# Designs tried in a protein design chat: VH-VL binders against q8ixk2r445to577. Part 27

Target 1, 133 residues: q8ixk2r445to577
Amino acid sequence: FFGMLQNKGLTDYCFDYNPPDENQIVGHQVILYLCHGMGQNQFFEYTSQKEIRYNTHQPEGCIAVEAGMDTLIMHLCEETAPENQKFILQEDGSLFHEQSKKCVQAARKESSDSFVPLLRDCTNSDHQKWFFK

## First folded at step 1 (VH-VL)

Design t43 (framework fv_traxivitug)
Fold by ESMFold2-Fast, scan of step 1:
Structure t43 (fold): chain C 133 residues (1-133), chain A 121 residues (1-121), chain B 107 residues (1-107)
Amino acid sequence: as target 1 above (133 residues)
Amino acid sequence: QVQLVESGGTLVQPGGSLRLSCAASGFTFSSYAMTWVRQAPGKGLEWVANIYYDGSNKYYVDSVRGRFTISRDNAKNSLFLQMNSLRPEDTAVYFCARGRITGTTPYFDYWGQGTLVTVSS
Amino acid sequence: QSVLTQPPSVSVAPGKTARITCGGDNIGSKSVHWYQQKPGQAPILVVYDDSDRPSGIPERFSGSNSGNTATLTISRVEAGDEADYYCQVWDSSYDHVFGGGTKVTVL
């Protein structure tokens, strides 16, 4: 699977990564933004090793969640995917983060109109269901 | 270096059809969305159509929807615009441009020189 | 669709500053991009994401965006800056909207 990773509940929003410096892709939070249909900063690939890769830039980035945190951060991809970079994309669209035992949910950032993907307890909510378009 | 070269513009009768081509070089064509933007003589820029990097999703301005079809051949690094049922108001220079996004909204970082389409009796 | 309003023309003397405005409802919540077009030539990108400059664009080009107005500022204007300038914003329906263009004349 590859393309723009869209949320079923937050209908017009896609995974989006906008690093402050295009030559330094590590350490910033993945956001949700209106799907624009042009790829680039909204282009992601789900791999056979259960990674979500940001590969429109070299070196390739992989989405990760640090222990004790609930935000999705960009890290460099490794030869063997570490546990914090593994997400199980299920048939119903749930995106399960194995290390934390939580699911990725589209959520509103506090006191703003900004949206971000966050780890939350797994539910059957459409805000926890994702698909590539 | 990035280059985009349009071709196919000519004089066409109202109601006629025409196919425009854009040849891309200097970048990985299959990784970028592409667009057509037109400019009527003495007028401003008007977006016409977008195509997703793999050719799956296509978007059009209302005035051309159903008449124009955007397509691409990633193996040949080529972008196309099939124009049917042409009207005098479609008279314009047609530019192809590369779509890019680094912030939150798309912009066009490289443009071709354009090809003139004249729709007249 | 939202309409972007630009003044039709701006006249500026060499060495002075030109300011080109792009008006739109709540445009400060959107990213604005700016293009320069010289007669008989293709547009070139001069400012993207409100205030960033592509490689090769002189430092005297700058942008800002807040409230209902985005502005392209050209300081120490040169004869070679004489051109039409267009602002552009992404519309929520996947349509791109360009302003009507501003002709900058360097006298």
Scores: ipSAE 0.007, ipTM 0.579, lowest interface PAE 9.8, mean pLDDT 85

Design t44 (framework fv_traxivitug)
Fold by ESMFold2-Fast, scan of step 1:
Structure t44 (fold): chain C 133 residues (1-133), chain A 122 residues (1-122), chain B 107 residues (1-107)
Amino acid sequence: as target 1 above (133 residues)
Amino acid sequence: QVQLVESGGTLVQPGGSLRLSCAASGFTFSSYAMTWVRQAPGKGLEWVANIYYDGSNKYYVDSVRGRFTISRDNAKNSLFLQMNSLRPEDTAVYFCARDHYYGSGRYGMDVWGQGTLVTVSS
Amino acid sequence: QSVLTQPPSVSVAPGKTARITCGGDNIGSKSVHWYQQKPGQAPILVVYDDSDRPSGIPERFSGSNSGNTATLTISRVEAGDEADYYCQVWDSSYDHVFGGGTKVTVL
């Protein structure tokens, strides 16, 4: 799968990655923003290794969750995907992070007007349901 | 070498028109929203207009809406501000800035040009 | 439209700490950015998203944002920090709102 990764519950919002420094593509948090339908900063690829890749710029980035954290950040992709970079997109739209056994949920960032994807206990909430468009 | 360079500022009479340009280099211009910010002599910063990375969405401060038009040419890495029906209160240094964002913004304007002075006077 | 209130001036001795406030209703729920501007120069982003620093900005610059007040803190102030400082937020209507600016004098 590839395209814009959109939330079923937060209906108009998509995964979005636009780092403040184009020369430092990795290390920043993935956000959610209004879906614009044009790819670019909202274009992601779901790979056979269960990675969510950001391949708009080189080197390619892969979404990861660091140990003990609940935020999604951009790391460099590896030839063999490490466990913290693996997400299972299930038939019901749940995006399950294997290493933590948690699901990606659309949530408001603390002390901010922005929305972000965060790891939360898995539920049947539409805020935890995602699809490529 | 990320850089923004403004041009076009000059003396113009009230009611006149002027087009400002901003040339971008050293980064992927088409991936960023862009902003015009102005500063009247001896005063603070005032946001003027934003344009989405693809040119599809444009936003203006109330005082310039209908008179100013922001546009961009991604193939030429250029940002523009067309100013019509100019007023003395539009006198300011006009900066272009790399905005990065579209409304939920959490990064700020991290690259600025040196500015171009627009003087509206008879 | 949101209104951001900054003190017009702050005086600080070299080596001491300067604190510049930015007041706004429920500003703690917004992302606040801070800019430094020296006479005749373009603004420079010194703090973004409340507390993060751009590459190249000294660790002496830090930020916080809670409730109705955001604060830019400059520790171990140097003569070169003398400048005007502006806070800025993203309004939900896609407007960018700047504070009135604070002139920091290092004496």
Scores: ipSAE 0.013, ipTM 0.548, lowest interface PAE 8.4, mean pLDDT 85

Design t45 (framework fv_traxivitug)
Fold by ESMFold2-Fast, scan of step 1:
Structure t45 (fold): chain C 133 residues (1-133), chain A 122 residues (1-122), chain B 107 residues (1-107)
Amino acid sequence: as target 1 above (133 residues)
Amino acid sequence: QVQLVESGGTLVQPGGSLRLSCAASGFTFSSYAMTWVRQAPGKGLEWVANIYYDGSNKYYVDSVRGRFTISRDNAKNSLFLQMNSLRPEDTAVYFCAKESYRGYSYGPFDYWGQGTLVTVSS
Amino acid sequence: QSVLTQPPSVSVAPGKTARITCGGDNIGSKSVHWYQQKPGQAPILVVYDDSDRPSGIPERFSGSNSGNTATLTISRVEAGDEADYYCQVWDSSYDHVFGGGTKVTVL
């Protein structure tokens, strides 16, 4: 699957990657921004290795969640995807992080009036349902 | 009708400080990234600083990083540029400009203000 | 930081076609935007995302972008098209980068 990864509950918002430091394109949090339909910073690839890959900038990034954390961080992609970079996109639209046994949910960011994807206990909420557009 | 009106440009001495303002109207200010672009007399356009729609991510050209601070007040539809430790090379017309796509900072600038002149000279 | 190279000037006769180039490494993988600036005025967006036009911009303005060169094409040039033209990209350094500008003279 390719495209803008949009939330069913937060209907105008898409996965977005805007690093705060132009000298470090990995290591920063993935955010949610209003969907613009242009790809680029909102264009993601879901791979057969269960990665969510960001190819707009070099080097290519892969979304990861560190053990014990709930934020989605951009890391360098590896030849063999580590477990913290694997997400299962299920038929119902849930995005399941197998290592943590949690689901990706659209949530409000504490430090601003903006939104981010976070790991939360899995529910049937529309805020945990995602689709490519 | 989208309008951007800059103010604050004046003559300042080297090492001085100045704050520029940009008043926005005619669009949902809180949904769009904003930028400052400058143009030295007889020279081309140079991007200076960018701020995302929610005031979070801020980017600066290397020559002003640590000296300039971009900020916004979404309740007042206003964009600001605080300029410290000014140098003669900062002399330019400063434009504020609006990003075209909601919640996005990689698109074109669809509307520009008329600019405000900053002259740094003794 | 990416460097965008534009010719300093282009001369064109009325009714002919002006082509303004913007050179950059692998620029064809980026979205290029073009601005027109007349003396004493703010820039206006004339072409965005390589080839799209904003509402109100004449069809005479078009763009292309491939490989290492983006091009702004102004067909059936009019005296009123005399201006400075700038290309712009969001590059891999997370900066907005402008080309040096091209002065189009209609003679």
Scores: ipSAE 0.006, ipTM 0.553, lowest interface PAE 12.4, mean pLDDT 85

Design t46 (framework fv_traxivitug)
Fold by ESMFold2-Fast, scan of step 1:
Structure t46 (fold): chain C 133 residues (1-133), chain A 121 residues (1-121), chain B 107 residues (1-107)
Amino acid sequence: as target 1 above (133 residues)
Amino acid sequence: QVQLVESGGTLVQPGGSLRLSCAASGFTFSSYAMTWVRQAPGKGLEWVANIYYDGSNKYYVDSVRGRFTISRDNAKNSLFLQMNSLRPEDTAVYFCARHEIQLWPRAFDIWGQGTLVTVSS
Amino acid sequence: QSVLTQPPSVSVAPGKTARITCGGDNIGSKSVHWYQQKPGQAPILVVYDDSDRPSGIPERFSGSNSGNTATLTISRVEAGDEADYYCQVWDSSYDHVFGGGTKVTVL
């Protein structure tokens, strides 16, 4: 699968990666923003290694969650995907993070009223259902 | 009271560069996302670029990606568009506009008067 | 790839009702905004979130949105309503955020 990774509950919002420093592609948080279909910042690839890959620049970025954290951060892809970069996209649309045993949920960011993907206990909420557009 | 004023539009040779500015007054600039919208002579409105209220997220229409850079200075209530490698098809009046992105209605509710950019030999 | 479709022009007599349509697949599930632009001027927002009106816009302006068509309705049309009107939707299912525009002529 590849394309825009859109939320079923927040239907106007997509995974988005557009770091402030265009010369440093990794280390920043993945956000949710209005789906626009105009460019590379919303284009992701789901790979056979269960990675969510950002192929816009070299070296390629892979979404990861650090131990003990709930935010999705862009890291460098590895030759063999580490456990913190593996997400199972299930048939019901849930995006399961194997290492933490939690699901990716669309959530309001603290104090800013913006939206970000966060790890939460798995539920049947539409806010935890994702699909490639 | 509430207003946006663009400046910087002029005649530029193809391949040249130009920086547009937008001065905001009468509202808390740092609380709003901002956009640039252009209109070629006799044509309709075309969205160009968006920037989030804190400057962290920037989006561009495909035709300008890699050539244009949107930025803002919240301390000076100013929005900018740096345009590089200009092409004749970039000829347009460029408007800055205020955009509410966190709550409905997500409309562009305040617009500047526009600044004309002409790319010609 | 889909686009927001507006008729290029609409003619209406003074005092009558003008209706400007904005066509798009499943547009009724989206929020539609409408802008008025007079020659040599910046656009102004006349209807937002399908049917809401900004402060200062006459109640003669109204909007609706259902199915595949959003509509801007201008009742009791005045000469001063002559302008280009644009619909806008923020959604990746449309190639552009703005419709092509409709020129309203009051004759």
Scores: ipSAE 0.005, ipTM 0.553, lowest interface PAE 10.3, mean pLDDT 84

Design t47 (framework fv_traxivitug)
Fold by ESMFold2-Fast, scan of step 1:
Formats: structure tokens, sequence, C-alpha cells
Structure t47 (fold): chain C 133 residues (1-133), chain A 121 residues (1-121), chain B 107 residues (1-107)
């Protein structure tokens, strides 16, 4: 699938990647931002290797979670997807991170006005349900 | 200190064009969505247009759609409103305002002092 | 777009409490923001996300939002609180909707 990865509970928010420096896309946190429907920083591809790939920049980035962390960060894609870059998009819309056994949840960042995707224990919350638009 | 300074407001004939500017300082401009809000003399506040942090997601109130264009230059910390086919009903003080990091249901937390646009014969 | 209804004016004695209502269908499900505007000045944000205050806004300002009515409450009103107050929400149509404004007079 490809397109904007939108949250069911936070209905107008999409995965967004806006690195401060376009020449260094690795290591920054993925955020949530209003869905604008124009691709660009909100265009992601879900691959057969269970990657969430950021294809609007070169080299291609793949969303990953480092051991012990709960934030989604951009890594470089590899020929064989490592376990920390594998997410299962389930039929109910849950985005399950295999290595940690946790689900991606839309959450408010600890600043007044921003949202981010974070790993949390899996629940049936609409804030943990995602779909490509 | 967060500062927003509008400029460009003047008297314009109906059918004319005008470009407003908003100079931002005191914050990372490229991280915030921005908006233009107007207020006709003696009237209330009316949202005009918004633009996201990266220049995407441009939305307009129906009455200006197709006539006004919002844009930004993140390298120069500047927001713009290009106004074409101006009508007497567009006469208002135009405010530049900062719209929260993620946009959406976030408030307009800082406002400029406004610039007056008068559209009259 | 949603319509937000505010009373055109509210009069309050110094030291008393002013309450400004903002009516809208199912407004309790939305984040309501309140702006204060004094003559010849830009609006300033006084309450956001229904009940939160920006840094620098006195504790006398508070908000609530439930059902079809949001309320801005100004306790222990001072002469300097005399201003127009606007409520605002983001509508699902990507429109920012302002109420018509309420002129608060401190008599």
Amino acid sequence: as target 1 above (133 residues)
Amino acid sequence: QVQLVESGGTLVQPGGSLRLSCAASGFTFSSYAMTWVRQAPGKGLEWVANIYYDGSNKYYVDSVRGRFTISRDNAKNSLFLQMNSLRPEDTAVYFCARWGYSGYDRPFDYWGQGTLVTVSS
Amino acid sequence: QSVLTQPPSVSVAPGKTARITCGGDNIGSKSVHWYQQKPGQAPILVVYDDSDRPSGIPERFSGSNSGNTATLTISRVEAGDEADYYCQVWDSSYDHVFGGGTKVTVL
C-alpha cells in the first residue's frame, strides 16, 4: 500500500516526516501532522517486507524503533529488513511492531501543540488504528 | 520574543491586486503552520487562509478562493498573501498569526498588529 | 461550516465574575480557544484547548466546554479586562470558525 498513513481516532492526522536538514534524513523522529492529501512529507509505502518506507527523498528511509525506545525514528532502508523496522498492519488497522510486541499509537507530545506516533501496549483504541489514504 | 510584523496594506481600486507580507522572528518559523485572519472595520474576526509548515495544505475561506494565494519563504522567515481581483468586501485589517506546530485544532497563539487594506473607488 | 453563537455584550461590576458563552452543535467534542481583543490592538490568546491558559494569562481566566456550550469565565474582573472576546474552533472542513464576539464592559 502507499499513500498517507492516517489515524482513525485522530482522524485528520497522518504520519509525517520533516527532517530539519534534507541532506540528513536519518535519526529524526516521525511526527503526526494534518493530512494535506498531497504526498510529499506524508507519502509512505508499506512493503512486502513489513517496512514503512519514506520514498520522497534519497536515500530511502525506513521507520524503525530502537531497543528500549518508544519513538519512531527514520533509519536507512536495508536490502533485508531488520526486525526493528518491521510493522504488521493488521486487518483491524493496528500497526503492530513485531520486535517489541507493541502497537503504534497517536499520542500528544509533551509540548502544547504537537502529536507523534509512539509505541504503547496494544489496545482496541481508535488511536492505535491506521489506514492508507 | 515571538514577533510577527505585517506590511503591504494600502488603498487599492476594486479589481486591483496587492501582496501582503508577514515577517516572523523569535521562533523556528519553518516548524509552524501560519494563518491570515481579517477583520472588517467594526466587525468580528474572519479566518482567511492557512498554510502548513512546509508550504503545503493551503486552505481558503470560500469568499477568497481562486482570488487569494497564501505562500511562505522559510529561508526568509516570511509569510505572504497575494490578493487578486479585490472587492470592497475585502476591506479589513489583515492579521498574520502563528498556528500551532501540528495545525488542526491548535490555537493561534501569537498575532501580528495587522495591516489595513482598503478597497475603494 | 459550524456557527458559533456568542452574546453581543456582557456587563459586569469590578471584582465580580463575567461568563461569556459560545454555543455550537456538539461543541463539547471540539477544542475551543478564546481570544481577547482591545480597541486598536491585535487579539491575544487567553484560553486554549477548552481550559488551558497560555503563560502570562492570569488565573482569573478559565474555560469549560461540554455539550453544546463552551464558557469563558473571568473571575475578580478588573477594568483592564474590558475588551471583545472571541471563541474559535477548527471545523472538520478545515475551516477555522470564530464566534461573533462579545463586548465585555466593566461598569
Scores: ipSAE 0.006, ipTM 0.558, lowest interface PAE 9.8, mean pLDDT 85

Design t48 (framework fv_traxivitug)
Fold by ESMFold2-Fast, scan of step 1:
Structure t48 (fold): chain C 133 residues (1-133), chain A 121 residues (1-121), chain B 107 residues (1-107)
Amino acid sequence: as target 1 above (133 residues)
Amino acid sequence: QVQLVESGGTLVQPGGSLRLSCAASGFTFSSYAMTWVRQAPGKGLEWVANIYYDGSNKYYVDSVRGRFTISRDNAKNSLFLQMNSLRPEDTAVYFCAKSRGWELPYYFDYWGQGTLVTVSS
Amino acid sequence: QSVLTQPPSVSVAPGKTARITCGGDNIGSKSVHWYQQKPGQAPILVVYDDSDRPSGIPERFSGSNSGNTATLTISRVEAGDEADYYCQVWDSSYDHVFGGGTKVTVL
């Protein structure tokens, strides 16, 4: 699958990668932003290795969650995907992070009214349901 | 350290053409989206056009679409705006602005001083 | 396309607090950025992503964004803060992403 990764509960929002330090395109948090339908910073690929890749720029980025954290950050992709970069996109739309046993949820960022994808205990909430558009 | 310098602004007759240039220094130009923003005398800021870091995609405000062309030369650290079929309402100071992202601008962290384009008979 | 509404002008006494509003439907769900422009000069980014400041911008500048209103707050206003201030949101239509501007007069 590839395209804009949109949330079913937060219906107008998509995964978006816009790093604050443009000189370093990896190591920053993935955000949610209004879906614009143009691809660009909202274009992701779900791979056979269970990676969520940002492949429109060099170096190629892969979404990861570090141990003990709940934020999704952009890391360099590796030849063999490490466990912290593996997400299972389930038939119900849940995006399950195998290493933490948690699900990706659209959530309000604590320091602002902006939205971000965060790891949360898995529920049947539409805020945890995702689809490629 | 980051510097953007616009040039090319002048008086042009309605229906005429003009090309603006922006020389960039102090950052890796080829890694960022670039933008043109204009400001008519005594008026507010208006986004005009943006271009991806690699020049592959371009976007325009509706009022200039088909008349203006944004382009870049990454080897020369230069951004351009080709303006055709100019109208009096295109009269403005044109700013070159560096975008925060490599594709979408989101916001503009550095600006040039601008170059004045006057379209009048 | 989104329309961002700013008051045309705000007057404030030195040492007091100026508040510049940026109104838009559901603007609290978007990231708002603020620029300062002094006469004859290019705009300067003073607040980005609702509340963050670039290096070199004094802490007197702060931002907030909730519901239908974003606000730029300038505390302990100085004469040098006199300028036009613009809010900006990146909109999917790519049209009219800037507010109309607010002239802040320190008197």
Scores: ipSAE 0.000, ipTM 0.537, lowest interface PAE 13.8, mean pLDDT 84

Design t49 (framework fv_traxivitug)
Fold by ESMFold2-Fast, scan of step 1:
Structure t49 (fold): chain C 133 residues (1-133), chain A 125 residues (1-125), chain B 107 residues (1-107)
Amino acid sequence: as target 1 above (133 residues)
Amino acid sequence: QVQLVESGGTLVQPGGSLRLSCAASGFTFSSYAMTWVRQAPGKGLEWVANIYYDGSNKYYVDSVRGRFTISRDNAKNSLFLQMNSLRPEDTAVYFCARGPRITIFGEVHYGMDVWGQGTLVTVSS
Amino acid sequence: QSVLTQPPSVSVAPGKTARITCGGDNIGSKSVHWYQQKPGQAPILVVYDDSDRPSGIPERFSGSNSGNTATLTISRVEAGDEADYYCQVWDSSYDHVFGGGTKVTVL
């Protein structure tokens, strides 16, 4: 699967990664933004290794969650996906993060109208359901 | 590494048709909008057309609208420009370029950062 | 409707500063990109988003954009900087997205 990763509950919002420059694609938080349908910053690939890859820029980036954190950060991809970069896309649309045993949820960023994906206890909420468009 | 290579340029008679190709390598072609730019001999750069990452939206300069069609085949990492009803004033080197890009606010941003070498189209009897 | 206006040529001595202007109605509210083109070669992006430089482009290249004029500045000019330079915007309010080009001659 590849394309724009859209939220079922927050229906106009997609995964978005807009790094400040092409030479440093890692270390920044993945956000949610209005789906614009142009790919690029909103184009992601779900791989057979259970990675969510951002390969619009080189080197290839893979979404990860660091131990003890709940935010999704762009890291460099590895030859074999480490546990912190594995997300199981389930039939109901949930994204299950193996290492933490939590699900990716669309949530409002503290004190702003901005939205971000972050880890929460798994529920039946549509804010935890994702699909490629 | 990251490359764009154009092909298909040749001599063609006025009123004729020609298809140009652009082969992309070294990056995820399907993630980028793509552009065709031309340059007549001894003249400046002129934007011709661009196409969204998935082929859904296409834009053209007025002078070619209705005559030229931009398209892409993401499975083959290829961009095309179908040129119909060619005129002598279409004589130019045609460049394939990567871009534009979009900001999170929907503004078109960034320059064209990767260009092919160009392919010469001559429209003459 | 509107076009981007560049001077057709600029002459500069080695080691001095060249300034290439790009005129357009309210261009200061747009993002301007600059390209260098040497004879027989494809254009190279030298400045994007008014003032940012791609990797590999020397610090001698800089840009600014305000009001009705964007400017590409090349400091400490070298013989290898002799080329045609084009400004460009992605705005449909301009009939042409490229300026007419400026030939920079280093004497």
Scores: ipSAE 0.000, ipTM 0.537, lowest interface PAE 15.0, mean pLDDT 85

Design t5 (framework fv_traxivitug)
Fold by ESMFold2-Fast, scan of step 1:
Structure t5 (fold): chain C 133 residues (1-133), chain A 122 residues (1-122), chain B 107 residues (1-107)
Amino acid sequence: as target 1 above (133 residues)
Amino acid sequence: QVQLVESGGTLVQPGGSLRLSCAASGFTFSSYWMTWVRQAPGKGLEWVANIKQDGSEKYYVDSVRGRFTISRDNAKNSLFLQMNSLRPEDTAVYFCARVKYYGSGSYPFDYWGQGTLVTVSS
Amino acid sequence: QSVLTQPPSVSVAPGKTARITCGGDNIGSKSVHWYQQKPGQAPILVVYDDSDRPSGIPERFSGSNSGNTATLTISRVEAGDEADYYCQVWDSSSDVVFGGGTKVTVL
């Protein structure tokens, strides 16, 4: 799977990563933004190792969630994917983060019109359903 | 070093049109949102328009929507503001600025050009 | 639609502390940025994300943000700090708001 990772409930929004410096791709939060269909900062690859890879820059980034946190942060990919970088994309569209036992949900950033993917308890909400476009 | 240089400001009659340019250097222009901010003589700062890195998303303050168009040419590291149906209240110094993403949804304007003066008068 | 309210002016003696407020409904849940502008010059970013400083900005500049008021604090004020100061919030890509500005006079 590869392409734009779109939310079923928040229909117009896609995973988006816009690092301020192309030579420093790690440490920033993954956001949700209006799907533009042009790839680049919205182009991701879901791998057989259960990684969500950001291939727009070199070195490649992998989405991770640090212990005790609920935000998705860009880290460097490793030869063997660490547990905090593994997401199971289920047949129903849920993105299950194995290490935390939580699901990725489209959520509004507090008191703004901005949206971000966050770890939440798993539900049947369409805001927790994702698909590659 | 980061540098932004505006040009194109001049005296224009009401109802006229004008195109402003902003030349960027010292950073990867295609990786940043860009913005135009204006300041009327003796008044405060007013946001005008935003453009996403690839030009796919454009946003405007209500008072200029339908009259102004923001655009960019990433191959030439250039930002533009096409202004149509100009009004006396559009008289201002127009600044281009870089939008910096620090994570957590924060978007300050970390570098600004020196501005270019647009005067709309008969 | 969104409005940020700043006092039009603040006077402060050299070496003392200046406080510039930025009022807005539930502004404490948002990220506030502060800009300094001297006559005939472009604004420069002095505080971002409520309390962080860009490289090159003196430690004398600090910020806070809670409830309905954000505050820029300039400690040990110097004559060179005399300028207009603006607060700013990016609520969304189509809703970017500046305060009306505060003229800081060092006397």
Scores: ipSAE 0.000, ipTM 0.537, lowest interface PAE 13.6, mean pLDDT 86

Design t50 (framework fv_traxivitug)
Fold by ESMFold2-Fast, scan of step 1:
Structure t50 (fold): chain C 133 residues (1-133), chain A 122 residues (1-122), chain B 107 residues (1-107)
Amino acid sequence: as target 1 above (133 residues)
Amino acid sequence: QVQLVESGGTLVQPGGSLRLSCAASGFTFSSYAMTWVRQAPGKGLEWVANIYYDGSNKYYVDSVRGRFTISRDNAKNSLFLQMNSLRPEDTAVYFCARTYYDSSGRKAFDIWGQGTLVTVSS
Amino acid sequence: QSVLTQPPSVSVAPGKTARITCGGDNIGSKSVHWYQQKPGQAPILVVYDDSDRPSGIPERFSGSNSGNTATLTISRVEAGDEADYYCQVWDSSYDHVFGGGTKVTVL
């Protein structure tokens, strides 16, 4: 699967990654932004290793969640995907982070009008359902 | 290295047809929207057409709508512009460019090819 | 049919500052991008999103955008900055609109 990773509940929003410096893509939070269909910052690839790759720019990034955190951040992809970079896209559209046993949910960023994907307890909420467009 | 190379520009008669090609290398072509921009001899830049990263949506300037068709082949990292019913005023250098898009939806052209000259004359 | 107005030419001495304006109705609400084009060459992006610079563009290039006027500022101008400069915005109806261009002459 590849393309825009869109939320079913927050219907106009997609996974988006816009690092402050395009030459330093690591360490910043993945956000949600209005789906625009032009690729680039919203183009992700779901791999057979259960990675969500950001490969618009070199070096390629892989979405990860650090231990004890609930935010999705960009790390460098590794030859063998570490557990913190593995997400299981389930048949119901849930995006399950196996290491934490949590699901990715579209949520409002605290103290702002922006949205971000966060790890939350798994529910049948449409805000936890994702699909590639 | 990121590069765009246009080809296909030539002399063509009014009412004729021509297909331009743009070969992309050094980046993930399928992740970017692409555009064609033209420049008449001694004149300024004019946007012509834009295409979504997956080929699903296409946009044209009014003066070429219905005559020009933008397309892409992501497997071959190639962008095309099919030009039909050509007019003398279509005479220009045609540039291929990559569309840069940020989280705010802002669109700029960050990488350009060298251009290919199309002359429409008898 | 949105129109962006640029002065046709700007002359500047080496080491001084050149300012190129781009006028447009409520342009301050849009993102303005600036391109440099030397004779016989393709344009290159020098400023995007009003004030950001691509990697490799000297700090001497800066931009601003407010109200009805966007400005490209080139400080400590060098002979190699002599070129045509174009502003560009994304307008309604899915049109990318370029300004008419400004020829910057150094000397």
Scores: ipSAE 0.014, ipTM 0.614, lowest interface PAE 7.9, mean pLDDT 86

